VH-VL binders against Inositol oxygenase (Miox). Designs and how they scored, part 37

Target 1, 258 residues: Inositol oxygenase (Miox), of Mus musculus (Mouse) (q9qxn5)
Amino acid sequence: FRNYTSGPLLDRVFTTYKLMHTHQTVDFVSRKRIQYGSFSYKKMTIMEAVGMLDDLVDESDPDVDFPNSFHAFQTAEGIRKAHPDKDWFHLVGLLHDLGKIMALWGEPQWAVVGDTFPVGCRPQASVVFCDSTFQDNPDLQDPRYSTELGMYQPHCGLENVLMSWGHDEYLYQMMKFNKFSLPSEAFYMIRFHSFYPWHTGGDYRQLCSQQDLDMLPWVQEFNKFDLYTKCPDLPDVESLRPYYQGLIDKYCPGTLSW
Short names: E, the ipSAE of ESMFold2; O, the ipSAE of OpenDDE; V2, 0.75 times the mean of E and O plus 0.25 times the DockQ between their complexes.

## First folded at step 18 (VH-VL; framework fv_rocatinlimab)

Design j4 (from k3 with light chain Y33D; at its last look DockQ between E and O 0.76; V2 from the best seeds 0.80)
Fold by ESMFold2, look of step 18:
Structure j4 (fold): chain C 258 residues (1-258), chain A 123 residues (1-123), chain B 107 residues (1-107)
Amino acid sequence: as target 1 above (258 residues)
Amino acid sequence: QITLKESGPTLVKPKQTLTLTCTFSGFSLSTYGIGVSWIRQPPGKALEWLAVIFWDDDKLYSPSLKSRLTITKDTSKNQVVLTMTNMDPVDTATYYCARRSPGDYEGWYFDLWGQGTLVTVSS
Amino acid sequence: EIVLTQSPGTLSLSPGERATLSCRASESVDYSDLAWYQQKPGQAPRLLIYGASSRATGIPDRFSGSGSGTDFTLTISRLEPEDFAVYYCQQYGYSLTFGGGTKVEIK
């Protein structure tokens, strides 16, 4: 599994999570939702966005130091091998990290990449570096946000939980704004794929509805292929491009708003 | 008592730059989570959000008007200033400053408003 | 952007009557992030409700909000003379938009 206590890039990873856990607050997330919610930064196609990830290395990853654009094709091809009958699921693999383009627009990576967590309640134990990175977060001194449930009602459903801001929520909202014709499972997987404390750690069940429990197997299935990036074998992108362009034309065609 | 008050010219000509000042008392823009926003209302029409400046000097602008707007603050004077360039008759409206203070949980609603100032753009 | 359509445009009622004001969104409003404001002639808006149903400080309990998704309602259980005004809804999910207003006037 991921090894956050060792690895050649650990100092970079810890710094990213320290900043994330210090600065991701209810106030911060509320402002980012409005900042990015109009999708008026750029007009471009999906393949143009994938190409922009050529310049991005994910600073929250302790094991891999290569451009995130190859990760998109690795994930997609892993899914394609395992689920050849679900072409929409192949496309989820290609799409899932495209929200990382915010880092290329000047957003710090701690607001873009890495594991997500709910703001507005106490962080649970499986949040990475939980015991050493939240000391300077002002929400933990606020009685509205410092209890197990914080601002939330029991079993309110993850759709009603404010997640830390990053590429998951940005891309989910971008897909809704541009009216992608993917199944609801695709939207859900993309929205919560970085929520490792929940889908892998088993935490935050007190916030989940039955819908979230029903969707958990989909997120866990996707996560198997997201972890494929630990292999340094890079895909032949040019040979794969025609197939994925066909899926883009089917589900999310043309020039999109970002 | 908490108050906000808008000041500035009430009549401008097309293509001029409008500068409006919001002077407030009873709260500090240094308080965590507080923002001061500008919102306008053309006669007989809906309200339109323009810009906000926060306690930490972060700023957000309406996407459709961003190229024409600048918002700044002077915390020691309890003032927020909006500058809007290239005024046009369609910009005729009552301009309000309003406090963003999200009650029990952080949100984007405005709990206190100035009385507003009508700005007419006419040649 | 989300368009908020308020209905009716004008509601003519007598003091003591119940007023029911509608705000319909063109798309679902995430987290029920919807506010209601009252505006009297020559005055600034006054916050009544936030989060679709939470009453702002100092607002009488005759004002209540309800709804989720695309359909939201402001109810004034028993109109007082000071309640005759224009009412606006505002959503703040991922953008900031205001409705066109409902005027509540004396019959």
Scores: ipSAE 0.731, ipTM 0.871, lowest interface PAE 1.3, mean pLDDT 90
Fold by OpenDDE, look of step 18:
Structure j4 (fold): chain C 258 residues (1-258), chain A 123 residues (1-123), chain B 107 residues (1-107)
Amino acid sequence: as target 1 above (258 residues)
Amino acid sequence: QITLKESGPTLVKPKQTLTLTCTFSGFSLSTYGIGVSWIRQPPGKALEWLAVIFWDDDKLYSPSLKSRLTITKDTSKNQVVLTMTNMDPVDTATYYCARRSPGDYEGWYFDLWGQGTLVTVSS
Amino acid sequence: EIVLTQSPGTLSLSPGERATLSCRASESVDYSDLAWYQQKPGQAPRLLIYGASSRATGIPDRFSGSGSGTDFTLTISRLEPEDFAVYYCQQYGYSLTFGGGTKVEIK
């Protein structure tokens, strides 16, 4: 999985990341925070949001080319099998990509999907396509944002780091806004599950607090399912709906603000 | 010296469209990171952000008023125009144009303001 | 959206006294993205503080900002006659909203 060196989807993936790494700037991210921070785009339930993902194929994913709605259930079921005692974790599996609905509202995919990375500092080597995609990023011409730490202090904590805009940050903020009754681990996983340079690449540790390090194993655990549940065998979504609706009712019920 | 100045009608009838123009000097909307916002303040009340337009012609609107607002720019004239449709007496306020602080792309605070123009909506 | 509640609504003080103004957010304001403005009657707001604690250019050092998360404070260490005005806080962490203002009036 995550093959960025070959395959029929490589050109599409590269194009997406080139755009992302060009346009994801401090200014861009700050604008998106204003744009989406009021969560006034739509009122809908979690299950309605899941349904919307039927119309979305993640163009940054080199491994699969099917709707994300199936991936949501695949991930959730994988977690359910491995961690039957943590029903909240099952729900995290279902929720983790719901922020991708922004793409359905007209946001370009390079601003929605794909790996995340800190803006306001120099991209580190483990960022995918790092050597070939950041040349046109204006922030790298700014001395404030072009050093290793950039605008950040050592070990400031990821909560104080401005991440590239995407489904992770959006959904994290959405969950806070709507007061999901999930544990802190769930929020952390949602916010940083796409931060592969960190949880897989081992980079950006200079920005991490002890809390970040303590939470890292959870993000890594989640990542196992996010990657390895992507298979051609699609779940019977209809049969699974009652179970996950129960979890939704427990942790994030009703009509929510998106 | 950097200045901003609002111009437009000071009296609007209900259901009519308000058009305000912000004319500024000392900076350019072609400069990376520049944004010009409209902010209003009803008499004796708090401030309310309405809209912003950026150097790259990107636009953001207040969610509650988005359907009524349009913001445009003429970079060559150093002007930003706000239109607000279906005006109501409740929209009576002093309308300000304000500049986002230049060079600080992290935040949206306003370092320079016009003097404001009072717009009264009345039949 | 994040609602900012300022307190007190009115603060009556004499010149030379210390003024402490509070701005409380309904949710945590990320990155300490909070600004303070001063507004005198018939005038536009003037930026005082940004980033919760950074003074804008030309602002006297008697003005200081502090706080993080949900609680922010503007302090005027020693009130000057020209400091009697209305003060607004504004967050720009997520979305863009202003507080209701605190009027600092002469006792």
Scores: ipSAE 0.895, ipTM 0.947, lowest interface PAE 0.6, mean pLDDT 95
ESMFold2 (binder alone), look of step 18: mean pLDDT 89; pTM 0.898

Design j5 (from q2 with heavy chain V34I, light chain S32K; at its last fold request DockQ between E and O 0.88; V2 from the best seeds 0.87)
Fold by OpenDDE, fold request of step 22:
Structure j5 (fold): chain C 258 residues (1-258), chain A 123 residues (1-123), chain B 107 residues (1-107)
Amino acid sequence: as target 1 above (258 residues)
Amino acid sequence: QITLKESGPTLVKPKQTLTLTCTFSGFSLSTYGIGVSWIRQPPGKALEWLAVIFWDDDKLYSPSLKSRLTITKDTSKNQVVLTMTNMDPVDTATYYCARRSPGDYEGWYFDLWGQGTLVTVSS
Amino acid sequence: EIVLTQSPGTLSLSPGERATLSCRASESVDYKYLAWYQQKPGQAPRLLIYGASSRATGIPDRFSGSGSGTDFTLTISRLEPEDFAVYYCQQYGNSLTFGGGTKVEIK
């Protein structure tokens, strides 16, 4: 999984990351924060949102090329099998990619999908295509944003770090806005599941607080399912709906603001 | 010296469309990070952000007024235009154009303002 | 959206006195995305503080901003005659909203 060196989708993936690493700047993220921060785009339920993902293919994913909605259920079911006692964790599996609906609203995929990284500082080596995709990023020409720490203080905590905009940050903010009754672990998983340089690459630790480090194992645990549940065996979504609707009703019920 | 100046009608009838122009000098909308906003203030009341347009033609609107607002720019003329449809007496306010502070790309505060133009909506 | 409540509505003080203005947010404002403006009658607002505590260029040091989360404060250490005006706070955490203002008037 996560093969960025070969494969039929490599060109598409690279193009997406090139755009991402060019245009994801402090200014860009700041704009998106304000643009989406009021969550006034749509009123809908979680299941409606899941349904919207049926036509969405993640162009940054080198492993699969099928609708992302199936991946949501695959991930959730994987978690359910491994952690039957944590129903909130099952729901996290279902929810984690719902932020990709922004693509359906007209956002380019480089602003929605793919690995995330902190903006406002120099990209670290474990960032995908780090050596070939940041040359045109205007932030790296700014002395404020071009050092290792950039605009940040040591161990300031990821809560104080501007992450590249995407489905992770969007959904994280959406969950807060709508006051999901999920545990803090769920929020970390949602916000940072695509932060591979951190949870897999071992980078950006200089930005982390102790709380971040304490939560890191959860993000890593989630990542196991996010990666390894991607298979051609698609779940029977209709049979699973009642169970997950029950979880939705428990943790994030009703019509939500998106 | 940096200046911004609002121009347009000072009297609009209900249901009509308001068109305001902001003409500025001392900076350019071609500069990275530059944004020009419209903000209004009813008499004796608080400020309300309406819209912003950036150098790259990106536009954002107040969610509550989005359906009524259109913002455009002419970089060569150093002008930003705001159009607001279906005006109502409640829209009576002083309308300001203001620059988002340049250089602080994380910020959304306004460091330079026009003098404002009072627009009265009345039959 | 985040609602900013400023208090008091009116603050009556004499020149030389200390002014403390409050801005309370209905929700936590992330990254200290809070600004303060001064507005005199018939004039446009003037930026005083950004990032909750950073003084804008040209602003006298008697103006200071502090706070985090939901509670922010603008302090004028020693009021000058020209400081009697209306002051507005503005948040830019996840939207752009302004407070209702505090009028600082001469006692």
Scores: ipSAE 0.926, ipTM 0.965, lowest interface PAE 0.5, mean pLDDT 95
Fold by ESMFold2, look of step 18:
Structure j5 (fold): chain C 258 residues (1-258), chain A 123 residues (1-123), chain B 107 residues (1-107)
Amino acid sequence: as target 1 above (258 residues)
Amino acid sequence: QITLKESGPTLVKPKQTLTLTCTFSGFSLSTYGIGVSWIRQPPGKALEWLAVIFWDDDKLYSPSLKSRLTITKDTSKNQVVLTMTNMDPVDTATYYCARRSPGDYEGWYFDLWGQGTLVTVSS
Amino acid sequence: EIVLTQSPGTLSLSPGERATLSCRASESVDYKYLAWYQQKPGQAPRLLIYGASSRATGIPDRFSGSGSGTDFTLTISRLEPEDFAVYYCQQYGNSLTFGGGTKVEIK
């Protein structure tokens, strides 16, 4: 899915991935984990965070140029239609991109949006623009990080892998910090939904545990609705707000630490 | 030989600004992955991390103290400078500069420390 | 922030005895990112262990670390006279915090 060759925004997308693949290193990721790990930037509710996404367009997306707040409701409603019995899953759709608020706090988009990949090992073939964007990444000159496994043990489990820094890991850690009462599948889907080289491309199986294999179908199911943005029927957000506020009150109420 | 040494005032009055300098030798702050941190220890108490500055001039601060701290570097002089505003008697501590885990880029432990300088904030 | 609670506060032992020091985290420490330091009076801390179990350069093999998640242990297999000091744990999983210390003193 992810080897873009055309689209009206292709130059922006390629530049974002070139910067990402140049600057996302073991050193960079470890700094971001410390920088954001205390969740001391802002106190706000989920709906306030969704509203902030009105100001954000995802520069890694070649096909759309509209605010990410509508994407949150589109994804949530797509899931709600297909899985009416799983209200927590509807909420995952609303939440999944909220980590993109880092871009509004001055983080460059290449550290916020786009497909993720493991740092500390050789990038695999299905990583977007893999053959043309990693030439300047200093980790690939380090023998500890340039092999297939790099710094990792075989089948160590994706929970033990340092993913490139972005909205997936930020939001996962924020949900843990604020103690969201969602099921473990929700946390897992949020954490790995941008890991397209794995859940769609079939790469990185050498790092996966049995838990990861068991969770893969959930991530793949979520991905169907995340791609819903290719049918840009923008939702009536105001009519939907009461329903999703009810889910927020159930699973992640009140003012949260970001 | 790799060394770090703290210098600056040992006595500061309340509400004044503290400026501490870490002068080091045997490594360069232009080397990829290198970071120099400030860490303090009040008498008889645990260590508290304050700030770090990296080879690429990136900086991180303790969240609870960030409004009072500024860290800068002068790579040509092998110096890192910490400024802490609005000093209070509770800030009395030994202040250390320390090198972040060189070569272990996932690590945030400190493999080499200066001898420390006691700063007393009084009257 | 992850709070590290070290126990016991003071450990009184004789040379030759085995010392076991505990560091308990209020939340899971990711990736076993935990370090141990030794500090003698009037001196800066000395790094002993990083990554929960990796011995720093020049540290004798009587020092070992173990643990994951919320429970971490420093073990000194046979105390030497120079090992009587204060020991601190430090986590770097998602922030930088230090434990309150365990003083190992001669019985």
Scores: ipSAE 0.816, ipTM 0.916, lowest interface PAE 0.9, mean pLDDT 91
ESMFold2 (binder alone), look of step 18: mean pLDDT 90; pTM 0.927
OpenDDE, look of step 18: ipSAE 0.917; ipTM 0.961
ESMFold2, look of step 19: ipSAE 0.809; ipTM 0.910
ESMFold2 (binder alone), look of step 19: mean pLDDT 90; pTM 0.929
OpenDDE, look of step 19: ipSAE 0.917; ipTM 0.961
ESMFold2, fold request of step 22: ipSAE 0.789, 0.795, 0.790; ipTM 0.903, 0.905, 0.894
ESMFold2 (binder alone), fold request of step 22: mean pLDDT 90, 90, 90; pTM 0.928, 0.928, 0.929
OpenDDE, fold request of step 22: ipSAE 0.925, 0.926; ipTM 0.964, 0.964

Design j6 (from k3 with light chain S32K; at its last look DockQ between E and O 0.87; V2 from the best seeds 0.87)
Fold by OpenDDE, look of step 18:
Structure j6 (fold): chain C 258 residues (1-258), chain A 123 residues (1-123), chain B 107 residues (1-107)
Amino acid sequence: as target 1 above (258 residues)
Amino acid sequence: QITLKESGPTLVKPKQTLTLTCTFSGFSLSTYGIGVSWIRQPPGKALEWLAVIFWDDDKLYSPSLKSRLTITKDTSKNQVVLTMTNMDPVDTATYYCARRSPGDYEGWYFDLWGQGTLVTVSS
Amino acid sequence: EIVLTQSPGTLSLSPGERATLSCRASESVDYKYLAWYQQKPGQAPRLLIYGASSRATGIPDRFSGSGSGTDFTLTISRLEPEDFAVYYCQQYGYSLTFGGGTKVEIK
């Protein structure tokens, strides 16, 4: 999993990340925050959003080439099996990639999918393709954003760090805006599940607060399912809908603002 | 000295289209990070952000007015143009063009403003 | 969207007095992305504070901003005659919205 050194999808993946690492700047993220911050693009239910992912293939994923909607259910079912006592966690599995709907609205995939990283500071070594994709990023020419800490203070907390724009941050903010009744762990998992340099690479710890460190095991736990549930054996989505609709009704019911 | 100045009609009939031009000097809309916004203020009321255009021709609009707004630029003339369709008396306001503070790419605050132009919508 | 509520609507004070203006957000404003403006009659707004607490260029030190989350304050430590005006807060955490304004008038 996450093979970035070889494979038929390597060129596509690299191209996506090259664009991402070129264009994801403090300014860019700031614009996206304003653009999407009112959540006025669409009114729809969670299940409608899940359905929209039938039309989306994540171009940054080197391992799979099928619609993200299946991955959502795969992830959820994996979590359900391993953690039957935490129904909210099952729902996190279903929800985690819903922010990718931005791609269906015309946002380029390099602004939606893929690993996330802090902008406003120098990318650390564990960022995928770090040595070959940041050459044209204008922020690295700015002394404010080109040091290890960049514009941040030591241990300021990830809540005070500007992350690259993508489905993680979008959905996190969407969940807050719509007042999902999920625990804080769910929000952390959603917001940072794609922050692989952190939860897997061990980087960016200089930015982390104690709260971040306390939440890190949850993000890592989620990551197990996000990675290892990806398989050609696709779930029977129709049979699973009633269960997950029940969870949606419990934690994030009705028509939501996207 | 940096200046911004709004120009256009001061009287518009209902259902007509308003076209305003912002002419600025002292900075260039080709500079990285530069953005020019339109902001309006009904008489005796609060400010409302309408739209912004950036050096790279990226555009953002107020969600509530997006369908009625178009913002464009002519970098060579240092001009930004706002069009607003289907004007209504409720759209009567002083319309300002304002510069997004340059160099602070996190910021969406406006450090320089035109004097504003009062646009009255009346039959 | 985030609604900014400013209070009081009107503040009547004398020159030399301390003015405290409140701006409350309906939701938490991330990164302290809040600005304050001063507007005098017949004039455009003038930027006073950005980033909740950073003073804009040329702004006297009697103006200060503070706060985080949902509660922000503009303080004028000692009112000068030229400070009597309407003050607006603006958030840029998510989307762009302005408060309704506080009028600081002479008592």
Scores: ipSAE 0.910, ipTM 0.956, lowest interface PAE 0.5, mean pLDDT 95
Fold by ESMFold2, look of step 18:
Structure j6 (fold): chain C 258 residues (1-258), chain A 123 residues (1-123), chain B 107 residues (1-107)
Amino acid sequence: as target 1 above (258 residues)
Amino acid sequence: QITLKESGPTLVKPKQTLTLTCTFSGFSLSTYGIGVSWIRQPPGKALEWLAVIFWDDDKLYSPSLKSRLTITKDTSKNQVVLTMTNMDPVDTATYYCARRSPGDYEGWYFDLWGQGTLVTVSS
Amino acid sequence: EIVLTQSPGTLSLSPGERATLSCRASESVDYKYLAWYQQKPGQAPRLLIYGASSRATGIPDRFSGSGSGTDFTLTISRLEPEDFAVYYCQQYGYSLTFGGGTKVEIK
């Protein structure tokens, strides 16, 4: 999986990352935080949001070309099989991509989907297409943002890093706003699950605190299910609905602010 | 020398549309990262942010007032225009235009303000 | 929405005295996103402090800011006659909100 060198979807994927790496800047991210930080776009339940992903195909995904709603159940069921005793972890699988609904509200996919990276410092080598997609990003001409650490102090902690804007940070902040009853590990996994240069590539260690090191195994465990459950075999959603509705009622009930 | 100045009507009837113009000099709204905001202050009360327009024509609005506000710019004239529909006596306030923290892209503080224009909404 | 509560509402002091103004947030605010303004009657606000503690250009060193989390402070070490005004805090993390103000007046 994660084939960025060949395949029928590659032109779409490269275009998405070229736009992302051109336009995701400190200025852009700060504007998106203000734009979405009041969660005033829609009132709906978790299951309604999952259903909205029926209308979304992730243009940054090089491996598959099917609606993202099935991915939510695939990921959740993969986790349930491997970790049957951690019901909150099953729910993380269902939830993790719900921030992609921003693409249905007019946000370009390069501001919603794909791998995340820190803005405000030099991109590191494991960032996908790093050598060919950043030349037009204005932050790299700014001496405040063009060094290894950029605007950050060593080991400041990832919670203090401005990540590129997308579904990870949107959903993390939505979960905080709506006061989800999930463990802190769940919030952390959601927030950083698309940060592949870090959790898979081993880059950006200079920005990490001890908390980030302690949480890395959780993010890596989640990533196995996020990556390896992408397949064309569709889950039987109707048979699964009662179980996941029960988890929603437990951890994030009712109509939520998006 | 950098200045901003608000202009427009000082008296508006209920349900009318208010149009305010911010004319500025000493900077250009075509410069990367530059944004100009409208902020109002009812008499004796706190400031309330209304809207911003950026150099790239991106626009953000206060969520509670979004349906009533339109912000536009004319970069060649160094002007930003705010339109607010369906005015009500509670909208009586001093309206300011202000520059968003130039060069501090994480910042949403306002380093320079116009002198403000009082708009009274009464029958 | 984050509510900023300033206290006291009015602070009556004499020139030369030290003023301490409080801004409390209803939720934690990253100190990088906290600003202070001064406003005199009939005038626009004037930026004093951004990032909780950084003085804006031209602001005298008698003005200092501090704080983190939910508690922020503006200190004027020795009040000058020109410092009698209303002071507002503002947060700009994930939204923009202003405090209700503290009026510093001559005793």
Scores: ipSAE 0.841, ipTM 0.925, lowest interface PAE 0.8, mean pLDDT 92
ESMFold2 (binder alone), look of step 18: mean pLDDT 90; pTM 0.927

